# Ledger of designs, part 13: VH-VL binders against Vacuolar protein sorting-associated protein 28 homolog 1 (VPS28-1)

Target 1, 209 residues: Vacuolar protein sorting-associated protein 28 homolog 1 (VPS28-1), of Arabidopsis thaliana (Mouse-ear cress) (o65421)
Amino acid sequence: MEVKLWNDKREREMYENFAELYAIIKATEKLEKAYIRDLISPSEYETECQKLIVHFKTLSASLKDMVPNIERFAETYKMDCSAAVYRLVTSGVPATVEHRAAASASTSSSASVVAECVQNFITSMDSLKLNMVAVDQVYPLLSDLSASLNKLSILPPDFEGKIKMKEWLLRLSKMGASDELTEQQARQLHFDLESSYNSFMAALPNAGN
Key: E = the ipSAE of ESMFold2; O = the ipSAE of OpenDDE; V2 = 0.75 times the mean of E and O plus 0.25 times the DockQ between their complexes.

## First folded at step 5 (VH-VL)

Design s64 (framework fv_belrestotug)
Fold by ESMFold2-Fast, scan of step 5:
Structure s64 (fold): chain C 209 residues (1-209), chain A 122 residues (1-122), chain B 108 residues (1-108)
Amino acid sequence: as target 1 above (209 residues)
Amino acid sequence: QVQLVQSGAEVKKPGASVKVSCKASGYTFTSYGMHWVRQAPGQGLEWMGVINPYGGSTSYAQKFQGRVTLTRDTSTSTVYMELSSLRSEDTAVYYCARGRDWLESYYGMDVWGQGTTVTVSS
Amino acid sequence: EIVLTQSPGTLSLSPGERATLSCRASQSVSSSYLAWYQQKPGQAPRLLIYGASSRATGIPDRFSGSGSGTDFTLTISRLEPEDFAVYYCQQYDSSPYTFGGGTKVEIK
C-alpha cells in the first residue's frame, strides 16, 4: 500500500515536470517566432524570454538524471521547436542580448579573438587528420580551443561547441597521457569539431549586412 | 521533414562503374555524417564507408578501399557513392543513412534512404 | 574487424510473447557504440536502440536494450503483430563498422 502511494506521487510529479518542460519549450518557440516576425517589441521580448530561460534552467537542472539531453526530449515528444532549443540550450540568452553582443564583436579586439578561435579549430582538426591521437597530443589543442571560445563575448556560455569541448576535455582527463583515442573516438571528435566550427562561423556577425 | 532520397535502379555489366546519389533535405546537411550500407539479396547488412559533408573527409571499409569513392555537393545537399570494377557479387540494394553525434555518445544511423537496387549481370 | 554473432537465427513466437535476441562480439565493444535495427521485407532498416540501451525517437517502450563488453541483448516485451521482422545489431566502436547476421522474428 505504502509503496503504491509513493510510486503514484513520484509518477505524478514526473509527469507534471515533463508537461512543464514541454510548455516552456513551446512557449519559447512561439516567442522566438513572434520576435522574428516583428510582432513583439525588443524590450517585451527580452523580458519574457529571460523569464523562460531562467525557468528552463532551474527545471532542466532538477530533471538532469531523467532528461540529460533536451534535444532528444523534444524529438521524443515530436516537438518542432528548433528556435526554442537553440535559445534555451545553445544560446542561453535572449536574441536581443545576443544581437548587442554581436554588434560589439565588430571591434578590432573581437576580430583577434575570432582569428584565434578559427586557428584553434583548424589546428585541432588537422592534428586528427595526421593521426596525432594520443591524449597528451589532443588535450592541449582542445584546451586552447575551449579557452579561446570562452574569450569571445558573442558566444553565450551554453554555446554547443563550448559544451562539447568541455565534455571531451573531461573524458580525456580520465585517460592516461600516453593512451590513444580509438578510431571511432577520433572520428567522433573530428565530426564534433567540424560541426562546432560550422556553428561558430554561422554565429559570427555578418559584416556584409 | 528529414528525408534522404536516392537515385533509381541501375543495371550494369561486369567491369563497369555505378554512381548512386543521395539527396538530403529537412536538416543541416553539413552537421551529420552520411554512411553507405549495402545488402545483397537475402543477405545481411554490410557497411561500406562514411563521408563528413562539412569537410569531405571519408573513411572506407578495407574491403572496398580502392573501389569505392564517396563525394558530396553542399550546394545541392547531395552525397554520391561511386563503386568501380563491378562484379556479380556487387548485386545489392545500396542505402545511404545519416549518422548523428551526441554529447554523451555517437548516435547510430537514424534516417535512411529508400535504397537503390544495383544489378550486375552479363 | 569486430565480428558480431546474433543468436538465434530465427525466433518463432506468437503475439503477446516476449522476444529476447542476443548479439555477441568477437572482442569488447563499448556499450556507447552498439545499436539495434529493425528491417521489414522491401524496406530500409529502422534504428531502434543506440548506445546499447537508449531508445531512438518514436520507438515504443516495449523495446529495450542491455549488455556490455561482448554480450548484448535486445528485448521485446509483449510482441505486437508489427514487430515480426529481422533485427540487426551493429557496432560503431571501431572501423570498419560491422553488423550482426540478423535474427528473424517470425509468427509461430
Scores: ipSAE 0.000, ipTM 0.425, lowest interface PAE 17.7, mean pLDDT 81

Design s9 (from O1d with heavy chain Q104G F105S; framework fv_ontamalimab)
Fold by ESMFold2-Fast, scan of step 5:
Structure s9 (fold): chain C 209 residues (1-209), chain A 122 residues (1-122), chain B 112 residues (1-112)
Amino acid sequence: as target 1 above (209 residues)
Amino acid sequence: QVQLVQSGAEVKKPGASVKVSCKASGYKFTSYGINWVRQAPGQGLEWMGWISAYEGNTNYAQKVQGRVTMTADTSTSTAYMDLRSLRSDDTAVYYCARDRGWLGSYYGMDVWGQGTTVTVSS
Amino acid sequence: DIVMTQTPLSLSVTPGQPASISCKSSQSLLHSDGKTYLYWYLQKPGQPPQLLIYEVSNRFSGVPDRFSGSGSGTDFTLKISRVEAEDVGIYYCMQSIQLPLTFGQGTKVEIK
C-alpha cells in the first residue's frame, strides 16, 4: 500500500506544481498587460510582479529536472504569454525596476540595450495614451525605438517589430509635422506597438532561468 | 517496462483517411507527450507532430497541418493520429514515440512504437 | 526549418575499429537555458529508432560507454570507440531546439 500511496502523492504533487507554474505564467502575463494598458499603478504593479517573480524562481528551481525549459513549456501549452516569459525568465525584475536601470545606464551592454528598447516601447505607448498624437511628437519616439531595436544583434533584420516601426516611420514622414494621427491610426499604432513589444520580449534570451 | 504498441498495417486509396493507434503501458500516460514520426520507403525520418497526453494540446508540422489530427484517450492510455486526404507521398512507416521530458519540456523521444506501415496506392 | 547535415552518408568499418559521424546544423542548437538540444538515434535493420545520446553528450540508459557525443553550437560528432556487429544500422542526428523537429539524412554503418 505505501508504494501505491507514494505514487499517487507524487502524481498529485506533479500536477499541482504544473498547475501552479501555469497559473504564475498566466497571472504574470495579465499583470504585464494591465501595466502596459495603465490599469494598475506602477507601485501596485511592482509589488505584485515582484511576488510573482520570487514565487516563479522558487518553483522553477524545484522543477528544473521536470521542466528545464520554461519557454518551451509555455509554447507547448500555447499559453500566448510572451510578456510573462520575458519578465520571469529573461528580465527577472519588474518593468518599473528595469526602466529605472535604463534611466541610470552608464555602460553599454546587451542588457542596457534591452532596457533601452523596453523604455522606448513604453514611452511610445504612453505618448498615445496621453493623446500626444501629432507627427512631431510621435515620430521622434518611433525613431528612437527603431534605432534601439537595430542595436540588438539577436533580433533579425526582418523581425516583425522592426518592419512595423519602419512602416510607421515611412507613413509619418509623408505627413506634415503638425498633422495628427486619426483615432483609427492611433489605435492601430498602439496595437502594433503592444504586439511588437510582446514579440520583442519573446525573442530575448532567458535570464531568470 | 515502458512500451508503445501500434495498430496494424493499412492500405488506402488516394483521398482516403487513416487513423493509427499507439497504446502505452508501463508508465503514467498523462505525464508524457507523444510524438509522431514517419519514414517513407528507403528515406529518412520526418517529424509530423506532438500531443500532450495530459491536456490534449497539439503541435503539427507545417507540411501536414490542416490534414492531421492527433488525439489521446486517457481511459485507454492510447494516442491516435488521423491523417486525411491521403496522397501517394504519405506512404511511410508511422511511428509514435514518447517524449523524454515531462509535459513537453523536452520534445526529444526516448521510447518508440514498433511502427505502422501505411501504403497509399491507386 | 533547421537543416541537419550528416557526413559521411555511409561508413564501412572492420570490427573493433573506431567510427566517427559528423552532424552540422544550419543554426545554433544552444538554447538560452544553457542546454544544446542535439540528439543521436540508431535505427537497426527492421526496427524503430532508439535513443543513444541526448543533449550532445549524455548517454541514454543502457547505451554502452563506447558511444560518445561531443560538439557545440552547430558542429557535433558521434564517436564509437570500437565498433561491434550490433552497432550496424543507420545513425541520425536530430535537433529539438525549435519546431518542426528535424533529422539529419542518416549515416549507414556497415561491417566489412
Scores: ipSAE 0.006, ipTM 0.494, lowest interface PAE 10.2, mean pLDDT 83

## First folded at step 7 (VH-VL; framework fv_ontamalimab)

Design e1 (at its last look DockQ between E and O 0.02; V2 from the best seeds 0.00; counts 0 for: pae E 20.4 > 2, placed apart)
Fold by ESMFold2, look of step 7:
Structure e1 (fold): chain C 209 residues (1-209), chain A 124 residues (1-124), chain B 112 residues (1-112)
Amino acid sequence: as target 1 above (209 residues)
Amino acid sequence: QVQLVQSGAEVKKPGASVKVSCKASGYKFTSYGINWVRQAPGQGLEWMGWISAYEGNTNYAQKVQGRVTMTADTSTSTAYMDLRSLRSDDTAVYYCARDRGWLYEQFYYGMDVWGQGTTVTVSS
Amino acid sequence: DIVMTQTPLSLSVTPGQPASISCKSSQSLLHEDGKTYLYWYLQKPGQPPQLLIYEVSNRFSGVPDRFSGSGSGTDFTLKISRVEAEDVGIYYCMQSIQLPLTFGQGTKVEIK
C-alpha cells in the first residue's frame, strides 16, 4: 500500500513539472504575440520575457533527463507555440536583445567566427553520420566546436550549444580514448548537435538568400 | 485502448519477400518508437530492429542488416517491416512492440505494448 | 553483444510456493544516468510477451505484488512470492543499455 502511494506521488510530481513547463511555454507565446501586435511596450516586454526565460532555463535544467527536447514536448502536447519555442529554445534572449546583438554582429571579425562555427558544426555532424564514434575521434571535434562558440560574442553565455558541448566534453573526458559511444549516446549527440545548430542559425542576422 | 494490430500469417518460398504491417491505435503514433522482435518455433526472442515513428530513422540487428527495411506511415499510424531474400531460418512469429519511451529521445526503454504476432513460414 | 544468461532454464513449482529466476549479463547494465536498463517479460502460452518489470525493480501497471525484481550491475533476480496457475509461461530478461537489444534464453515455469 505505501509502495502504491509512492509511485502515484512520483508520477504526479512528474506531471506537475510538465504542467509548469507547459504554462511557461504558453505564457511566452502570448507575450511574443502581444509584442508583435504592439500591445506591450518594448521595455515591459523585455522585462517579462527575461523572467520567463530565466524560469524556463531553471526548470528545463532540472528536467533535462526527462524532457531533453522542448520542441518535441510542445508537439506532443499540441501547443502550437512556435514563437515561444523559438524564443525559449532557439534564441534564448528577448527579441529586443536579439535585435541589438544582430547589429553588433555585422563586424568582419564576427563574420569569420560565424564561418568557423558553421564549419565545426557541419564537420561534427558529418563525422557522426560516417559512424566516427570513438572518443579520440569525437572529443577533438566537440572541443573545436565549443571553442569557436565561445569566441562568438552574440551568443548568450547559456546558449544551448555551449552548455551541451561542455556536458559532452566532460562525459567524454571520463572515457578511454579508444572507447566508443553507444548507439544511444551517438543518437543523443547527433540530436544535440542538430538542435544546437538550428539554434545557432536562428541567432544569426539574415545574410540574404 | 492502446493496441498494435498486425497483418495476417504468411507462407513464402525461399528467396521471396514478406511485408508485415503493424497498425497502432489509442495513442499518438509519432510519440513512440516501434521495435520488431521475432521468435523462431520453440526458441527465444530475437530483436530485429527499431524505427522512430517521428523521424523514420532506423537501427537494425546485424544479422538482418541489408535484408530488412522498416518504415512508418504517420498518416495511417502504421509501421511496416519488409524482409527480403527469405531463408528457412527466417520462419518465426514476428512481433511489433511499442518502445516505452514517451519522448523521442527516450528510446529502448522496454516494450510495453505488443502486437499479436504474425507467423511467417518459409518452406520449399 | 551483451549475453544474458538465465538460470534455471525450467522450473516445476507447487502452487503457493515461491520461485526465483536469475539473470546475469556479460557486462554492467548501469548507465551513467544512474539507471539500470534491465527488464523482465512473461510470455504466457499462445500469447505475445508482456512487460512485467522495468528498470530492475519497477512493476509494470497491473502486475501483482507477488512479483518483485532486484539486483544491480550484472546480477539480477525475479522473484514470485507465491506462484499461481496464471503465472505459467516463459520468463525472459532483457537489456537495453546497448544495441542490439538482447534477451536471456528464457525460463519456463510450470505447475507440478
Scores: ipSAE 0.000, ipTM 0.425, lowest interface PAE 20.4, mean pLDDT 83
Fold by OpenDDE, look of step 7:
Structure e1 (fold): chain C 209 residues (1-209), chain A 124 residues (1-124), chain B 112 residues (1-112)
Amino acid sequence: as target 1 above (209 residues)
Amino acid sequence: QVQLVQSGAEVKKPGASVKVSCKASGYKFTSYGINWVRQAPGQGLEWMGWISAYEGNTNYAQKVQGRVTMTADTSTSTAYMDLRSLRSDDTAVYYCARDRGWLYEQFYYGMDVWGQGTTVTVSS
Amino acid sequence: DIVMTQTPLSLSVTPGQPASISCKSSQSLLHEDGKTYLYWYLQKPGQPPQLLIYEVSNRFSGVPDRFSGSGSGTDFTLKISRVEAEDVGIYYCMQSIQLPLTFGQGTKVEIK
């Protein structure tokens, strides 16, 4: 049995447009989440995000009479895509662009970000020492660390520490939450964290913490 | 002890909505996803959807797409399944089941713990 | 959708005798990660399903060793070496390699 959702051509077009809008919002949400979790590179994110933003702007403009409020649309269809709504409606630019703009505007935030990075490194390493090796324990810590590192503009995108953390996050994302790192994996992660931390400290303008 | 406890039986009329709750205990709620599976009387199992308790992202079966909303309240460790526009063929026992998939679109890992089921009867 | 086909749909077994259930998928359940995402569940009368086997051949916690799973690709088998009265119920295979998750029709196992 096929269910007809529209009565005429106009309604069909409307639903098609709504479906497209829905898809863009969902895709953006997915992309935002992936970026936040450092599952994709900033460059890849920015490229894809920009495409979605452009597509969204074009479509939303055409639907301005039918969908004057995107937030309302998202609520109506219970999309639960707050990140996407913010990105598409409020920000209008990729998160990477926002971060670059913010970094250039606030010198005082750099010290706090450095402190955050240090804290996240220490927390991650200490957790491993305490044999906290479950994926649901390790993943959030590395995610926070990766996010913190990405806040520092002085660190290039190809900073080894960033790459290593992304690789680990990707690996962990393919595991069950209750899974545990093997002893070997835990040792390797600790090594990677330590090396990344050392590189991070060396990359800071003032070598002394 | 790990367990999922679901809300009580529901009797609804066609066109109505039902919201079934699934309270998790004995484990870290955000470390697992939740699947919803239903079983019509005398029939097999039908997957309805999946939700990440960690991120809140969902995937729904196409058959119920547009009529179902799954949510997870981390503060109460409770998952909810809201099914709208009920029809007679929605009459079934509805199960929540824990899934080891916990991140966005990570649903591979299977269901290991099941709720006791909630009977939903749709009749005029 | 991946179609899961179980055979037989009904099985009557004398206690102490072995039982075998086949499950075939319409496409391979082998993932790029090297795992095969095939699961077996048992639903005892009046109860929710319970996990027996995960990823083809791994017994879930508490599952007796008389249960075993095997297979690869698209062909899978659940075996019970010695059927007991407590094994009565409906057995389902399930794939989770892609959405939607799909179950077999179920195999009803009864005791003679």
Scores: ipSAE 0.170, ipTM 0.630, lowest interface PAE 1.9, mean pLDDT 90
ESMFold2 (binder alone), look of step 7: mean pLDDT 91; pTM 0.941

Design e2 (at its last look DockQ between E and O 0.02; V2 from the best seeds 0.00; counts 0 for: pae E 19.6 > 2, placed apart)
Fold by ESMFold2, look of step 7:
Structure e2 (fold): chain C 209 residues (1-209), chain A 124 residues (1-124), chain B 112 residues (1-112)
Amino acid sequence: as target 1 above (209 residues)
Amino acid sequence: QVQLVQSGAEVKKPGASVKVSCKASGYKFTSYGINWVRQAPGQGLEWMGWISAYEGNTNYAQKVQGRVTMTADTSTSTAYMDLRSLRSDDTAVYYCARDRGWLFDQFYYGMDVWGQGTTVTVSS
Amino acid sequence: DIVMTQTPLSLSVTPGQPASISCKSSQSLLHEDGKTYLYWYLQKPGQPPQLLIYEVSNRFSGVPDRFSGSGSGTDFTLKISRVEAEDVGIYYCMQSIQLPLTFGQGTKVEIK
């Protein structure tokens, strides 16, 4: 009876996860279409798009052994969602963020790195607001942020965000993967992220667009 | 409408265990944590621990560390507190209370909704 | 652990008169975010505690405006401008800046 219940539960969870992934991709495609057709304000678009990106990253990470390639998943289920796949898989940032980063960068390659940094900041802060406070949920986000900040050569080596994220990564590396940040730690991380994000935006050309 | 309903009173012998349930309704269970707070007869409130309904992670008060296990079942929207190796000074009313946490809102309301309480009596 | 100390522990008040309860913490409850994590609860006879005041001075939904909270740092006060019969019970302050969450000893408010 245990074996039957386990198999049924795993199959049910698999179908539910695939349905959720499908729904995220479909919702993102509709949102992208609404944005390009001016049916939604840029502010509303950005808010909803960021929610979808955060949920997508969390779900796709948990499904990597079953769905290693999202483009293949979309092809398998005959999804006509090319804008969503670009947004979720290739870009990783809302179109509004991408456009602001391009306007703020001095070169094309710099624009791409700036957009990556912005999205990593926002994803990290929004993930904490979604109560993703386990070490194995937080560490990859801060690692991605730290890596993207290191790619951006216009930031000094002692930029606040580089220093603080490195310190957090060291702290998290001493904890167990399933350990949860305490309320005090999560509050401090949130404020370190916000402070670093504000400093980052202030360091960009035309940051006050 | 938002409600936490706890299991009924328990009478136990020293050395036994008790498992108190706390069933949530009227809100998204995974959007809140659950605190457990107890009150001995004629005494004040004592925090015992907290569980995230989203991830299942816990934090326990040092006084009960090693004797308490808190769990949450998202499919039934029910939190549980299992207290083992009961002693006479564990006699108390045990409350569950939902808690949004500091991470979610412009305002942090603390423990805004409480269960009705579960009386646990440990008698020799 | 943060120790929360309430005074007085018991208070008898004539209906319609003011009441004041002090709560002192062993450490500052002011966080880097600029907020102070001090809470007041009322436990009426035979009932679970109910939230009264959050973040020092904000009344929770449905709480009458005769209740007000004030203070900063380590010193906090709950005031009832005109005590009514329904205000009888035990008042607790609580800090939520760090774990473990800790409560004051409670202040029993009675009507004379």
Scores: ipSAE 0.000, ipTM 0.440, lowest interface PAE 19.6, mean pLDDT 83
Fold by OpenDDE, look of step 7:
Order: sequence, then C-alpha cells, then structure tokens
Structure e2 (fold): chain C 209 residues (1-209), chain A 124 residues (1-124), chain B 112 residues (1-112)
Amino acid sequence: as target 1 above (209 residues)
Amino acid sequence: QVQLVQSGAEVKKPGASVKVSCKASGYKFTSYGINWVRQAPGQGLEWMGWISAYEGNTNYAQKVQGRVTMTADTSTSTAYMDLRSLRSDDTAVYYCARDRGWLFDQFYYGMDVWGQGTTVTVSS
Amino acid sequence: DIVMTQTPLSLSVTPGQPASISCKSSQSLLHEDGKTYLYWYLQKPGQPPQLLIYEVSNRFSGVPDRFSGSGSGTDFTLKISRVEAEDVGIYYCMQSIQLPLTFGQGTKVEIK
C-alpha cells in the first residue's frame, strides 16, 4: 500500500520546504559542532556557515507565515539543534564574524550591530554570487541589511550605503516576488553592495578590510 | 593554502601496478572527499572514482572497476590510487581533486582543488 | 551514463572579442534539491584543470567577471565577454548529478 505523504501539490511543496528547513538546521548544527571540536578551519567554517545562513534567511523569509517561529519548529520536530538555532536565529552571523566584530568594537552592543551589518552585507553579496536573484530572495536580505545599517549610529542618515539599499528596496518592491533580477541588475546590485560595504568598513573605528 | 601534491611520474610495464599518492594540506583532510581523474595524451578528462576521506567509502567508474583501489590515510592526509593490470591505454596524467561536498554529509559537488598531476606511462 | 556534448570543439578568438561554448547533457542536470549540477573547468596548457563555474552560473573564487555561465535542464553555455591571452586552454563541462561523473569532450580556445 502506497503511503501518501501529501494530498496535493501545495501540501507537497510545504513538506519539501519543511524538509529543506530541517536540513539546513541539521547541517548548521553539524557545522557548529565541527567548528567547536576543531574539525574544520575557521575559514572553512565561515564559508560554509555563510552559505547556510544565506539559505536559511531566504527560506525562512518565504516560510514566515507557515513557520513564524524557528525555535518552535525545531522543538516540534525534536531536532535538538540548539547551536544551529542560536547561529541562525539569534546570532545570524558565523561565529568567526561574531568574534571579529566583538574584538573590534568598544561595546558588546556595538559589536553585535557591526557583526550584523557585516553579515548582512556578506549574505547579500554571497546570495547574488550564488545566483539567488529572485525578488523574494533578494528583498529580505537587503531589508535586513538596511535595518542593520540603521541601527548603527556612527553611520549618518545620508550614508551612501543606506541610500543605495533604500533605492534598491524601492525598486524591488515594484517587482513581483517571483521576478528575477537580470544579469545586469544583479551585477549593479553587487557593485552597490560592495561599494557600500567598503564605505561601511571604512567608517568603523578599527577598519580592517 | 589548500593544496594537493601528487607523487612523481611513473613508467610501468603492461600487467604491472601503479600507486599514485596525493598529499593534502591547508585544510581538514577528513572533511572532504577526493576524486581521481585521468587524462590520456591529447584526450579529455575521465573520472575514475571518488573516496570519502572521513568514511573511506568509495565509488569507482565501471571502466576501472576491479582494477582500481582508492584509499585515504588520515594520519598523513594522503589519498592513494592503486591501479592494477596496467594496459597501454592506461597511459595518462592522473589527477587527484578535492570534492566540494558538505562536511561529513554529501559529496559530488564538483572539484575545486586539483593536484599537479602524475604522469603514468605504460609501455612494453 | 550521462553524455556531455560540447560545441564547438575548437574556437579561435581575437583578443577582446567574446567567446561562447555550449554544453548539452543527455538528461536533465536539475536535482530535486533545486540545484543544477553542471560545472565548468579550464585547463590551461601544461596545468591541471581549474574550476571556473559551479552549478551552472556561480563563478568560483578568483574567477574573473568576464566569465559567466548560464543554462538550465540540459542546455548550458559558458561565455567569455572579452577573451584574454590567459584564457587560452581547454574548457570542460562536467555533470555531477549522478555517477559516474562525466565530462564534455573539451573545447580548445586559442587566440588568433
């Protein structure tokens, strides 16, 4: 007897998304544990962690209505992935980035904001490099970046990076969720992100590019 | 720096065996798999097989199945490819290449780091 | 086995001009995970292959912007917007959606 896991296409998609979310969380947990046990280099960890964070942010954003609470999701499915949940939900940045930011900042609060900004820049740029150019993929990343930049008081309101992000968000808001940036648009966005990132780093007290 | 360094050129007679080594450095050896790819003179690339440095699991191409053995020594971060019953058509440059698979998970995500190659010549 | 077919097999390009290489697979390289497992490699003369593009369109680290990959399903293209002397070599597409991994025949790119 064939066991039906889903009743329709929508339900199937839902379960596929849940499976993907599950996989990301599990992968992150393994990665975090590997890092803590020195089974992976910091550079390798950071690279892989960033990828997972990008995927997580994109997926979680799309599942916002269905999965409003990742912690609850993890609990519901008895994932026992506390490190992953912290990394993906609470921290939002690789441990290496978090530590670097903390070391360069005068206060823990400032450090966390800086780390958030750095990660959001990296996430956004990496997402584009991964050819994640759909509006529903790009918009939440830029939104997070814009929000994080606004949290940093050392950046003036007319900071170029802030302006550029707002402009892109406005542009994206006029597009459909399933629409994709053209190659040219993606390149321009990447350029804008990179330039903004450089300006951002330069504005930090201990700018280390 | 991530690097794969292979053993030197080999000249063998038909029917003999050759063992090529591939020493990894600059990364956690057990975190990735190793592919072996060969290239006959003036020809394209041919995948020979894959080994997980962590689990030791292997997959071989059918063409070399039964004649090839891939191993990984975690203590020395070295992968080995042993090819037996050599024939003239085994003459090629043999490459080891790191797989881009997820750590301790899935592999076959492409080859991002390659060794310099080992020339194996089979002649009577 | 998945057969990878490249066209053309050789290409002579004037420096600064664009180049395009096609790769076709005998079956879809789209996996259920949503990824398409198509890779591009460049083998420069006397050197081992080096990764250029992973999963159709992602440039590997250090790969110049003039390289781009596109395609879906069974049809893929590598483009070089402005060919430089350092781009001379043999380009290979490769699939990794199933074993055995298989390569295209290679496309030799030369400078006129």
Scores: ipSAE 0.000, ipTM 0.512, lowest interface PAE 14.8, mean pLDDT 87
ESMFold2 (binder alone), look of step 7: mean pLDDT 91; pTM 0.943

